VH-VL binders against Probable carboxypeptidase X1 (CPXM1). Designs and how they scored, part 14

Target 1, 162 residues: Probable carboxypeptidase X1 (CPXM1), of Homo sapiens (Human) (q96sm3r113to274)
Amino acid sequence: TGCPPLGLESLRVSDSRLEASSSQSFGLGPHRGRLNIQSGLEDGDLYDGAWCAEEQDADPWFQVDAGHPTRFSGVITQGRNSVWRYDWVTSYKVQFSNDSRTWWGSRNHSSGMDAVFPANSDPETPVLNLLPEPQVARFIRLLPQTWLQGGAPCLRAEILAC
Short names: E, the ipSAE of ESMFold2; O, the ipSAE of OpenDDE; V2, 0.75 times the mean of E and O plus 0.25 times the DockQ between their complexes.

## First folded at step 15 (VH-VL; framework fv_nivolumab)

Design w3 (from w2 with heavy chain N57K; at its last look DockQ between E and O 0.77; V2 from the best seeds 0.00; counts 0 for: pae E 6.0 > 2)
Fold by ESMFold2, look of step 15:
Structure w3 (fold): chain C 162 residues (1-162), chain A 118 residues (1-118), chain B 107 residues (1-107)
Amino acid sequence: as target 1 above (162 residues)
Amino acid sequence: QVQLVESGGGVVQPGRSLRLDCKASGFTFSRYAMHWVRQAPGKGLEWVAVIWYDGSKKYYADSVKGRFTISRDNSKNTLFLQMNSLRAEDTAVYYCARVGYTRYFDYWGQGTLVTVSS
Amino acid sequence: EIVLTQSPATLSLSPGERATLSCRASQSVSRYLAWYQQKPGQAPRLLIYDASNLATGIPARFSGSGSGTDFTLTISSLEPEDFAVYYCQQYSNWPFTFGQGTKVEIK
């Protein structure tokens, strides 16, 4: 558990290194998927406080390019910060890649299946999940599996990495 | 199935008050900002007011500011519009509308007619 | 406030024809523009949000384009149920405003 934040919250990871399968709108794009990012407080501000996938996206994912081989050890997630509506992911899987084309999952060694991490139950409370085994890779994906009933897959995240 | 049902419309004299209700069902009401939008007979649409999902912020069109009050009761899935000091130009069908993912209206009620006539 | 001007006011076409509706904003609204359809005696229905995204349950013959001040709604091949009034709406800044409408009517 000794790896520090990669830097999504602090902006050390630039927007160009964040990507997603889809976005409900530009103001809910992957560049908004940073831990503790806040929706705009001024009238007319359309940038909300999360990444949200499109409603019809059957296979949503949020991706971080660390830029080089990096040891990933954990993930912190939050729901959507918004004055308009709330949404949050309730569980997700994690995948890794060195080339953004071939992916492997974080495994639950007890079951032999991909690990499913419990995520959020409210908009703001951060939830930490340590990976069962740290993984060395360049890319990490969060893949929402379930989310608030009647809502959309929305999250903010931080990655723990060395 | 998302449903929004307005009620409380009717004929009222200028200067009087009227309260509109909007009952919501088929979705989690407390997750959504809600709007009132009106349409004068034979005319286009005019946005009237919005209330945030937790009631923390309200905005009004200039034409109704100071006279109308938007409110909500999340425990009863109900949106309200209190209309005071009514004028002839307030005559319209009043729709309640749910906010989409940002600031557009993804579902509308069928409307309730308010007629202000002396 | 931001004024939206729709053109034409009325568009008379036959089923199967392509309809092109325009909406111009008095100042930039970026991509924050929606389109609604309203049939006689009914409430409006969302068609397009964020200028070009098709709303849930809306047929693929509807499409939107544009950004900034100039926006277009296209119906690729009119069906009988498409004859209605269409409104654009901006949500870039308060107050949110609507265009005056374009009526699409059967020739």
Scores: ipSAE 0.041, ipTM 0.610, lowest interface PAE 6.0, mean pLDDT 89
Fold by OpenDDE, look of step 15:
Formats: sequence, structure tokens, C-alpha cells
Structure w3 (fold): chain C 162 residues (1-162), chain A 118 residues (1-118), chain B 107 residues (1-107)
Amino acid sequence: as target 1 above (162 residues)
Amino acid sequence: QVQLVESGGGVVQPGRSLRLDCKASGFTFSRYAMHWVRQAPGKGLEWVAVIWYDGSKKYYADSVKGRFTISRDNSKNTLFLQMNSLRAEDTAVYYCARVGYTRYFDYWGQGTLVTVSS
Amino acid sequence: EIVLTQSPATLSLSPGERATLSCRASQSVSRYLAWYQQKPGQAPRLLIYDASNLATGIPARFSGSGSGTDFTLTISSLEPEDFAVYYCQQYSNWPFTFGQGTKVEIK
């Protein structure tokens, strides 16, 4: 019923188009924040299955550059795929930009406040959230607000756009 | 605060068995992979074994493969190391260590001494 | 296995001096290298991870640098509590391995 995936899972979106405010490790960078990506330690992959923000990062964000103005309609999130530990985001906000400098948020129609989207409750179950209103922008950010108690803000994601 | 407390060390003869325990507190034990690392008297550190957070996978150093078994009981917040066919060269302080964000060790126990001698 | 060689074996310095410790790997470990401090009768304590990231609660006078095969731990100004043995550890390949250690002792 919604728009197709932008291409984080399929690798249509290149690594260079993924950015983040911080990373706990270079093995947990934004290029690992792709839906259904898995830890490949036993397969020779030195990276883990998630983007994770640093502990000292007070305002973590995960950013996707669509490369051109794009109509964003939804977000799919997962937690961390790892043999070492589990983490997941439990809620996040979404922001948009055309120049990566000025940002506006996805807002609730009822309250006019920035929408807070419920996210995951386990590492692997994908959670889909449709935006209250589709937005046309070049950049989209996911901003973790809450995460597993005692854990870290880690996620994998796909963006829906058409 | 994160705490790891090893126990079970002692003096044993070669060929005997010994089981070490590591009691964890101050964090959600079931969320973390755990390691054993040992240190012979007056020597450096040697990685021994790791167990995934859910116990689904285990890796061992070649020096202990086939003799040592790492396991865990997440309901008891306890890590175990079953040591069989002990050798003199297994003499060491054995530490349990928690995995960090990835594959390094961010917290260590105080260690327990295992002495293998005839 | 990957062999880590630390140098020097012993470093004799006075409080307030700069300490520079080396760790070299027999093959590239990328940035998968950690540094630990161990005092007599105590367990190791994590100082640095991923070659240059300061662990939580570690004083800023500690810093790590390097990638590939050559790594350095620096203590900008030694405090009395910094005299200890320091170990590097790689987690690039199984089995994980440690350097033989560098002892930082008071002159």
C-alpha cells in the first residue's frame, strides 16, 4: 500500500550516502545501519549488524542522502544483529532537509509537535512506521529518543520513498 | 556498578578437573558475550574462550580446545569454565571479562588462581 | 595467530614525564586494537579501544594512535598511579592475542 524501499537493504543506496552523528566503533558505523544486514564475523566480515551511536552522544542521528528531492513516506527499523550483545531503539524522531543544514521534523497532525515513533522491542522484528504526512526532501534523519534500558541506540533501517 | 567475581580456583594435580564460576552483577548479564582470559604467574595475558550472549556459539584458544568448556546460566548471571585434563601450563590466574561494544574487554573480574602441580 | 610485540620491555620515567609505548602486529589488525593497564595484584583495566577511543572514566592524559600494524599508547604526563604494566590486544582475528606487556616504572 505504501511506497517502495529506497534501497538501504538492497544496497541501491551506496555507503557514501549514509552518515551518522557518531559511532561506538568503526565496525558499527552508518554503513551498517541497513535493514536485515547481519554480523558476518564467521564469514570474514569484520563489521557488526547495526549502526550504534557513542555513549557520550547526547543527540544521536542516522542520516540517509537520497541524492535528490524525494518523497519520503515511511521508515522500517530493526535492532542490532550481533553475536556480542543485543541493543535496539525503542523510539525515534524523523527530520528532513534539502541542504543538510536546515532541518524540519515530522509532526503529528493533532498536537503539532514532533512525532515520536515507536520502534523495536527485539533485535530482529522489523517495525514499520508511516509518516503522518509524506515529505519531499533530499535528506532524512532518524533520531533515537529512547532505547533498551542499559543499552545503546543501535538500529538497522529502510526508508520508504516514491 | 559492573562487577564480576570469579571463584573455584585452587591446587590440583595434572590430569584432574576443575570448574570455575564467574558471578556477574550491575548489568543485564544476558545481553553480553563473556570471555575467559588467563595469566600465568609473572607472565602476560592469554585469551582462553568466548561465549555468545545467548550461549549459541563458543570459540576457544587452540591451547585449551578439547579440554575446556565455556558455558553460562543467564538466569543465575553466572559464567562457567569447565577445565578437564589439566596441565602444568594451565597454571594461571583466570579472569572473566565482559565484551565491550565489540570484541575487546571492558570489565574484568579480580581473577581466581588455578595451580596445577604434582 | 597474530603476534603483538610491545616495546620497550621496561620504561623508567619520573612523574610528570611523557610516556610513549609501542605495539606492533605481525600482520594488519586494522584498528581492532585495545590497550589495558594492570597494576600489581589487580585485574587489567581497559584504557583504549579501536586504537584511539578513550574508554569511559579514563583520564584524558591517555591517548592511542595508529592503524594496521603500528600502534602507540601515550601518557602525556605521568601520575604516580600510572606506574603499571600496559598490554595491547588485537581482536581482528581469532584467536585474540595480547602483547607481552610494557612495564612503566618509576625512575
Scores: ipSAE 0.602, ipTM 0.868, lowest interface PAE 0.7, mean pLDDT 95
ESMFold2 (binder alone), look of step 15: mean pLDDT 92; pTM 0.916

Design w4 (from s5 with heavy chain N57K, light chain Y91D; at its last look DockQ between E and O 0.82; V2 from the best seeds 0.00; counts 0 for: pae E 4.3 > 2)
Fold by OpenDDE, look of step 15:
Structure w4 (fold): chain C 162 residues (1-162), chain A 118 residues (1-118), chain B 107 residues (1-107)
Amino acid sequence: as target 1 above (162 residues)
Amino acid sequence: QVQLVESGGGVVQPGRSLRLDCKASGFTFSRYAMHWVRQAPGKGLEWVAVIWYDGSKKYYADSVKGRFTISRDNSKNTLFLQMNSLRAEDTAVYYCAKVGYSRYFDYWGQGTLVTVSS
Amino acid sequence: EIVLTQSPATLSLSPGERATLSCRASQSVSRYLAWYQQKPGQAPRLLIYDASNRATGIPARFSGSGSGTDFTLTISSLEPEDFAVYYCQQDSNWPFTFGQGTKVEIK
C-alpha cells in the first residue's frame, strides 16, 4: 500500500518536466534520471543511464515538475547505469515548491531540521524513502548531499505521489 | 594526480606476439572503462579497443579484431593488450587512455613504442 | 565507420592571432565530439568534450562549437605553447574515430 509512481520510469512524466542544476554531459542530463533507465550504447541509445551533476556544482539538484499541485509521499533512487563508470548518491535532501522560486524542505519531526535521506550503496539496487510527512506541491527537488567517494552525484529516481 | 604508464613495447618480427601493460594510479581504476589508442610514426591517432570498468564487455577496431585482446586486472590497477599475429602496419606508439564522465578520453599515458619489422 | 575530416591541414599563425580549426563528420555525431592537443613527443591532451565543454584546467582561450556534422575549435589568442597538432574525435558510434589532425605552426 502507498502512493503510486508519478511516472518517471514509465515516461508518463515528459522530459520537459525534468530539470537539473547542472549536467556533466548532454547524455547525462535530467531526462536520463529515470528509474531503471539503462545505458544503451550497444543498442544505439546515445545516452547514459543517469543524471549526473557537474563536478564544480556546489549545490546539485534534480527537479521534477508534477505540472499541478500533487501530494508527494516518497522517493526511489538508483545509481548510475553505465558501461563507462559507476557512481551513486549516498544521501540527499528533498525540497518542494509551488512556483520554483520559494522552496521548503522535508523536515524531521523530531529535530525540525531538514531530513537527510539515505540513498544508494550500489548502482542498481533501488532504495525507497518515505517522506516523514507527505507534502502538497507542484515541484519536487532531490538534492544530493553525499555520494560515492571520489565519484560524482549521479542518480536515477522515481517519485511517489497521490 | 592521474597517471598512466605503458610498458612492454619493443621490436618484434611479423607474426610474433607482444603484450602491453598499462599501470594506473591517482584514481579508482576499477570505476572506469579503459581504452587503447595507437599512433603510427608521423601519423594520426587510431582507436584500438575498449574494456568496460568491470571487464564484462570489450570492443575492438576491425583492424585488430581476432588478433588483439584487451583485458584488465583491477586488483593490480593494470590494463593489458595482448597482440598476436603482429603485422608491419601495427607499428605504432600505443597509448592507454581513461574515460572521462562519458565516452571521451580525459587522460592518456605517454605511450609505448611497438615496432614490427622483418 | 564515421570519417572525420579536419581543415586546414596546416595553419600558420603568429602569437596573439585567432585560430579557427574545422572538423567535419561524414554523418551526424550529435555532440559526441572531442578535441585533443598533441605536442611533439607527448601524449594527446583533452581540450574539449561534448563539442563545447572545456576540460578541467584548459584555458578559456580554447572553445568548441558545433553539432551534427560540423564542428569548430577556436583559440581566441594564440600563446606560444599552443602551437601543436589538434585532433577531433567522435564517440557517437563504434568504432571511435579521429580526424587526421590540424597542425598549428608559427608563421
Scores: ipSAE 0.622, ipTM 0.875, lowest interface PAE 0.7, mean pLDDT 95
Fold by ESMFold2, look of step 15:
Parts: structure tokens; C-alpha cells; sequence
Structure w4 (fold): chain C 162 residues (1-162), chain A 118 residues (1-118), chain B 107 residues (1-107)
């Protein structure tokens, strides 16, 4: 199971390799979608503690460019770290690409359909999902499917990869 | 259908106390930080206080610190402002306000008037 | 605390004209600047947040710009319902503060 973190939390993956379908505000952009990132609590803080898609975004996604072919083995997610408002994704799908144009999904072994991963139920507790089968690709997308009722799709993530 | 309804305003003498209530509906109250903002007659807006969604932290304007207490009861969808040691300069319409996705106020109540006069 | 100074105090304009409202902060607020509209006897209404993002349901004729200390609200073509008082507000530092308002009135 032993692939290490790709480096979202540690900043080994630079902000320029993180993209998203939309952002609710500039302080909730994809560069904030890093596991354990914290919102500011004091004067002068610019950024909140998650990526959040816009409410109107019908097809939200969060994308990581590993920069080279990489064996993806798992995903860790958290909800939004904030004192203003709580939000979290409750389920997501995962997609892969080599060129950021053609995508294929992680599959459920038993059904052959796209796997849907259970995600978070509170702001902070990390939830690990191992992929049914590791995938070799350059790009990985998390695609929120459901989130807290009446809220927005918000997450922080780490990717396990070799 | 977000609705915020303030109540508890009235005329009081300096040095007395009042409690304002703000009843919320049409959204999950316990998800959002809440503010009080006031507007003296014929004047602009002044931020008064904030309480975070779980009640864990509170901040106050210097003009009310030590005299006013913000609180909330998430089981009753109600925000409170306890105002002690009232002064003439506290005379204002008091609004409760809900945060949006972050710090700004996306919905406001219609306000309740507090008049402090001797 | 951060002082927000709005100018002009009053804009007298006709329907169809362009309104340009200024807000200057005493120190940088980055992009933590919101704009509100208030009509007589009513609560304020959010127009713009994070300097330039329109709130839900706000018509495209409203736009915001600026960062740091200088901010602008623009109404590209005034409609009769746009005659009101407009406030800017910073939410970068405690205490949150408002400008003194700009009244946009029919001339």
C-alpha cells in the first residue's frame, strides 16, 4: 500500500500544478486544497483553509499535475478548515489523464462502474481511500459528487503516489 | 429564503441593559459565523461583534468591548446580543448579519431600534 | 483600526449615466473589500465581495475593482432603482469597518 505522499501538504507540489474547475473566491482557490492547510485566525490573513468550488459549478473538479508519469495509489481528504463556515465533500470520483484532455476513471472492482469514494463527515478528520487498482498517469482529478446539504464542495487533499 | 428577524429593541435609560435576539430561518444556522452591525440615526454602519459558527470565538468592536456579549443557541437558530451599561452613543438600529462563504455579509435582518436616553 | 474614506459624498446623475464611486483605505486591505447598497428604511444589500466578485442576483451593470488601498464601484448605466446610498466595507482586520457612504441621487 506503501506509496508516499506526492507532496501537496509539504509543498513539494507547487501551486502552479494545482488547478480546479472553479473557485468560490480567491482565498478558496486550488492552492488551498492541500491536506492540513489552515485558515488564518488573526489580523491580515488573506486565505482560508480549503479549495471550494463555486455553488453554480455543476461539474466541480480539483486537479493535480504530478509533472511526470506517476503511480497513484490513494487519496486522503479533509473538509474545510475555517471558523467562518464549515463545508465538506461527502463523496467523490477519481479520474486520471496523461495529457489533461482525455480522462479515464477509477473503477469499482465488483461492478465495473466508476468508483465512488466516501469522503468526509467533519472539517478535520482525514479520510483515506485506496484506489481499487493503482493507476499510472500524469494528472489526477478529484470530482466531488455529493457534499454537505445546502453547502458547497470544499476539500483539502493529499495524493499517495510513487 | 434566508430570513433574519431581530427583536428586543426599545427605549432605555443610560446604564441599563437590553438583550437583542435574532431568529434565523431558511438556512443551516449552525454552519455560519454571525455578526451584529449597528447604524446610528442618520449615520453610517458600524460593526459591533462576531461569533463563529460553533461559538468557540468572539470578537468585539472597542466601543462595546466589556459591555456587550454576543452568544448563540444553535439548537434554537438564535443569535443574541446582551448589552450592558448602555450609553447614549449606543442608540442605533441593530442588524444581525450572516457571513457568506467567508468574511463578508451576504444577508442582513431588517433591524431593531435601540434608543438610549435619559 | 482601518479608516475607509468614500468619495464623492453625493453623486447627482440621471438614469442611463455611468456612476463611479471611490473607496480609499488608510492601509492595505488586500482584496478584502465589499460594497453594499442601502435604500431608505431598508437593510443593506450585498453587491460586491472580495473587491470584484458580484453577489448572487446582482445585475451585470455593477462592477468592482481595485486592491490594496484604492477601490472603485462602477454602475455602467444607472437604472431608477439604483438611486441609494452605497457603503464600502473592509474585512481584512479587526475591527471590520465601513466607509461613510456615497449617496447616488437623481439629478
Amino acid sequence: as target 1 above (162 residues)
Amino acid sequence: QVQLVESGGGVVQPGRSLRLDCKASGFTFSRYAMHWVRQAPGKGLEWVAVIWYDGSKKYYADSVKGRFTISRDNSKNTLFLQMNSLRAEDTAVYYCAKVGYSRYFDYWGQGTLVTVSS
Amino acid sequence: EIVLTQSPATLSLSPGERATLSCRASQSVSRYLAWYQQKPGQAPRLLIYDASNRATGIPARFSGSGSGTDFTLTISSLEPEDFAVYYCQQDSNWPFTFGQGTKVEIK
Scores: ipSAE 0.155, ipTM 0.682, lowest interface PAE 4.3, mean pLDDT 90
ESMFold2 (binder alone), look of step 15: mean pLDDT 92; pTM 0.923

Design w5 (from s5 with heavy chain S102Q; at its last look DockQ between E and O 0.80; V2 from the best seeds 0.00; counts 0 for: pae E 4.2 > 2)
Fold by OpenDDE, look of step 15:
Structure w5 (fold): chain C 162 residues (1-162), chain A 118 residues (1-118), chain B 107 residues (1-107)
Amino acid sequence: as target 1 above (162 residues)
Amino acid sequence: QVQLVESGGGVVQPGRSLRLDCKASGFTFSRYAMHWVRQAPGKGLEWVAVIWYDGSNKYYADSVKGRFTISRDNSKNTLFLQMNSLRAEDTAVYYCAKVGYQRYFDYWGQGTLVTVSS
Amino acid sequence: EIVLTQSPATLSLSPGERATLSCRASQSVSRYLAWYQQKPGQAPRLLIYDASNRATGIPARFSGSGSGTDFTLTISSLEPEDFAVYYCQQYSNWPFTFGQGTKVEIK
């Protein structure tokens, strides 16, 4: 009944299609913002299991390029998988674009305001949010609004599209 | 503000044991991996051990493997270092250190001195 | 283990002068390098992480650069409180290791 995943978890979406406003470190880049990705320390690499925005980033965002106009219908978010610390986003907004320059938000039907989606309350439990209305666009951004107190805006995600 | 306070240091003979404590405050202790780093008198810094935020894993420097044990009690906001079979070369100020956003140390305790001598 | 070599061992300068400290790794550590300041009788204090990011509260006169094997800590204009020992540290591989330190002393 729902749309299938775009392919962040399955790696169908290549790293080059993932971007972010900022990254805290080398091992917390947008290519690590994939649903169910694990910290790789024990596997021989030192990449962590999330994208994390820089502390000084006042307007953090995580971006997925679908490569062509795509109907986005939902978002799945997850917190940070790490041996060092835990972080997670508690709410976010969603924006769309066809050219990565002009953006419009997912809005509530009742208020007409940009929708704020509830996100995670622990590092590992995936949280699904359906968009109030599916949107056709090439680019989709997740914009963390709130996150664990004293923490950082970190997430893993999958996008639903059909 | 973040505070780390080490205790338990003192003078011991070679072969003896000693346990160090590190009391944390000013942050959610259970969220962060913790490290021990030591510094011999007049010398540089040496990484000793790390424990995951949930205690699920530990790593040690080769110089202390099999002799030292790192542990933590998140309910008490306390980090521990059990030091067995102490040697003269273990003489140092021992610091507990908190990880930052990554695997660097953003906060350190004042340190506690361990002296191993006959 | 990855060996970090700092140079010079001692740097004698006057307040207001520019200080340039080097840290070289025996193999690549990517950008997983931090710099610490330590004053006599005190614990180390984080200055720079991930090679070039200033820690919270660190003055702008401190800057870090480099990647791979060659890293530099620069103090653009030394203040009296900057005379101390500086250590680099890599967290690219176990075990984590420190440089032997550079002492910045007043001329």
Scores: ipSAE 0.039, ipTM 0.683, lowest interface PAE 3.0, mean pLDDT 92
Fold by ESMFold2, look of step 15:
Structure w5 (fold): chain C 162 residues (1-162), chain A 118 residues (1-118), chain B 107 residues (1-107)
Amino acid sequence: as target 1 above (162 residues)
Amino acid sequence: QVQLVESGGGVVQPGRSLRLDCKASGFTFSRYAMHWVRQAPGKGLEWVAVIWYDGSNKYYADSVKGRFTISRDNSKNTLFLQMNSLRAEDTAVYYCAKVGYQRYFDYWGQGTLVTVSS
Amino acid sequence: EIVLTQSPATLSLSPGERATLSCRASQSVSRYLAWYQQKPGQAPRLLIYDASNRATGIPARFSGSGSGTDFTLTISSLEPEDFAVYYCQQYSNWPFTFGQGTKVEIK
């Protein structure tokens, strides 16, 4: 509960540490999945204001490499900042890894089932989700589960970590 | 399924006005920016105008600026093009077009013909 | 304004042949280029966006490539329904512009 931002918004986490299962375009790539990133000032940016997975991607994910073992405690998400269309993820799961090959999920303590986090309902309002238990790992993935009907899985994020 | 249906085309004299409508269905209309694109008979495609998904901003090709007005009513899923001071060179099939994930046009209407002649 | 020049103006081929269509931009458009197909009496249909991504429902025989100023649409083996006019369109910078078209016709 007291961990600071990892640094997606502030650019402390470089673009090379962000990865995704797919992107609709380069202008909607994982490097755009940073909290509060915005479309540009002139008739919309060529680089829009979110990461968006491809329409065909059946199992979308957005991944952050912290670079070292890190205690992850929470996630903040926003929808897409755009002049062209709006989109947002409405729920997601979270996974962790130390090697980007073997993954384990954030679990609901009471049920033992994968935790499903409620996400966004508009483009801009940040939504905080604290993990049921903080996890120590190098990599964290957000896995959109649901998003706007007829839309695309799009998000901006910040990770809370010590 | 996405459907865009233009209407309001016809034959008019130079200097007169027409309004085109584009009725949308099969998608959340208020989510997307919309465009008008035209094609003169036997010619290529020309972008005409764009309006943002919430109607907050509009842009026009130089050839129509000051004469045409794009607008939308999100409660009726309808896009409009008000065409004033029509000229012979405005003769074209007018298409409404929906943006995809960004600026390109993923779906087009069937078009409505506007003929400007004496 | 960015001018898109398509070549050739007309491409006469038989079914089963490979078609290669070029689009050259007067300045870099990065990868923000789309290709459309238009058959007589019909609206344009999106084929390719962002230079190389096939739109939903477009057959695999259509592929796009290129970046910057030089772009190519390839139809690997022409089907009878592929004889049409093809337009490229840039959406990198305002105003959005189209190439003049390449007609692919039966030899």
Scores: ipSAE 0.162, ipTM 0.681, lowest interface PAE 4.2, mean pLDDT 90
ESMFold2 (binder alone), look of step 15: mean pLDDT 93; pTM 0.941

## First folded at step 17 (VH-VL; framework fv_nivolumab)

Design y1 (from w2 with heavy chain T102V; at its last look DockQ between E and O 0.87; V2 from the best seeds 0.00; counts 0 for: pae E 4.3 > 2)
Fold by ESMFold2, look of step 17:
Structure y1 (fold): chain C 162 residues (1-162), chain A 118 residues (1-118), chain B 107 residues (1-107)
Amino acid sequence: as target 1 above (162 residues)
Amino acid sequence: QVQLVESGGGVVQPGRSLRLDCKASGFTFSRYAMHWVRQAPGKGLEWVAVIWYDGSNKYYADSVKGRFTISRDNSKNTLFLQMNSLRAEDTAVYYCARVGYVRYFDYWGQGTLVTVSS
Amino acid sequence: EIVLTQSPATLSLSPGERATLSCRASQSVSRYLAWYQQKPGQAPRLLIYDASNLATGIPARFSGSGSGTDFTLTISSLEPEDFAVYYCQQYSNWPFTFGQGTKVEIK
């Protein structure tokens, strides 16, 4: 039996449990990195529809604190939902931690090297990646490796976890 | 290098029309919302209009609403401003501007002068 | 409509001096405030976005601060190329508006 969504899309995971290495703008922070989130258009609300790291961020990451030991089994990603511009991550790695300080990666079983997951090629189509081996940890990071040429690493995500 | 080049400015009488073009190069034009901003001679800057990256939505300053139409052709990397029923207060240098990550303007063209006088 | 009021209207200084420019909004714009530089005969150039973030290629002598209604652009040591007009712009709400400008001129 597979693990259900952790709750990024549903808001079961609160904004305070989402962190990132950087954000391009106030309205592109980690709290916007939730699957299917849409851009905001209301007065005084400049939320766009993704987390986006700064272009100069050499080691971008998006982090979720599950709040307790959790069996992570998969990741779903989307690109940026926006009226301003489109961007998306095209590949990422995944890391885990129990304390948010010491991290280990999801491994490709055949090579023994860090697994690189194919991500998105458009703003909206969700892409599911099951982890080669589920991992028990409290924290999970997505680490964009490649993204749309001339753009920035932007994503929305959902985590599959028990 | 990002480049925006406006054209189509000139001298016209009140009540007439002009169309401004803005040719984009050095970036993927279809990825970006685009704006027009104007500056009357010796005055400050005034935002005029915006169009979404795909052309799906448009917004205008109250001073031009109903008279100006913003449009784009992503296949030609060109932004347009159709200016109808021109008034003396529309006299300005008109700049096209590219949106940054949100709403602010990260690159500007060099501008084209529109003079509305009798 | 959010009105941005810049002060002073003109700032007469010598190269090497520190320039401090103010922008006040008629209502809160949070951190959605940009600064632009405009030299004679040229288009505006983005300096600062989100109140304090340097745009790509802008020298470190430029800095921005503030949030809500009160914002400051600082040039720590004026260079000859810094004598220009500076505009603030809010993007918190429609319509987007600019301040009237502060001219920084050679004393």
Scores: ipSAE 0.135, ipTM 0.687, lowest interface PAE 4.3, mean pLDDT 90
Fold by OpenDDE, look of step 17:
Structure y1 (fold): chain C 162 residues (1-162), chain A 118 residues (1-118), chain B 107 residues (1-107)
Amino acid sequence: as target 1 above (162 residues)
Amino acid sequence: QVQLVESGGGVVQPGRSLRLDCKASGFTFSRYAMHWVRQAPGKGLEWVAVIWYDGSNKYYADSVKGRFTISRDNSKNTLFLQMNSLRAEDTAVYYCARVGYVRYFDYWGQGTLVTVSS
Amino acid sequence: EIVLTQSPATLSLSPGERATLSCRASQSVSRYLAWYQQKPGQAPRLLIYDASNLATGIPARFSGSGSGTDFTLTISSLEPEDFAVYYCQQYSNWPFTFGQGTKVEIK
């Protein structure tokens, strides 16, 4: 049994706790990087279902502020939910911080290298990755490393935390 | 490089039908929603229709609803516009346009002229 | 539908001058506003998206600003190739709509 979701999908984590290095568009901001969030076309919902970094962003990241020290144990990712186009991240790294200034990575305990997590191969299938070692921190970042060719790093996510 | 090439334009009489094609290249066509936009001679731009990347949904301007049908064949990288019951006011250069990351048009074809006249 | 009104209808300027084009929406479109350039016999070309984002390959002399109902396209110093018609377009609400255009012509 794993840790419960932090609350990106359930909206327990407020929009103000979500940040990103960049956004491809106004409607593709970090507040849209929530697991199973759907694209909207009606009733004033002009946002898509994903955070997307700018293509020129050399070091894209999606950040969640847990608000207090939290034991992170895993990450669930999806691609972009959209009627306009599809994109998804194919791999990412994870970093942690207590002050949003100093960061450390999730590392493979056998090699000591930063772990690269496989992500999605379609827009909708959630992909769960458990951290090699659970980490206690306030902030967690997902750092897309690879994504669908010809696109931008787009994802929806949930964080597992105890 | 992204390229969109419209074809099928010509001169037709009112009430007749015409089908426009838009051949896409330089990108994965099936990943993108596509639009038709038209421009009457000496006039501005008018949005006509959109089709989702998978063809699952379509929307039309009121001026063409019920007469025009947008469709696509992703296996052929081609967008279509079937125009029925054509009217003189449908006379325009018709552009196919690719959606950007959001709902702006980042690439346009050269356009094809449709002239409806008796 | 949302009506976009561009002004002025025609802007006569000389190369090197600053061009300021306005686009006003009948209701708020947030920042979902794009600008296009069209030269005679050519297709429109995207200049600005989301009100202020410069499209890829567009010279830095072009800039966009505004939100809600009032938007501005600025060409800091007109080049000869900049004399064309400029359209704004909203993608906030269906149907998508364009302004009637502003012609930037050489004085």
Scores: ipSAE 0.591, ipTM 0.870, lowest interface PAE 0.7, mean pLDDT 95
ESMFold2 (binder alone), look of step 17: mean pLDDT 92; pTM 0.913

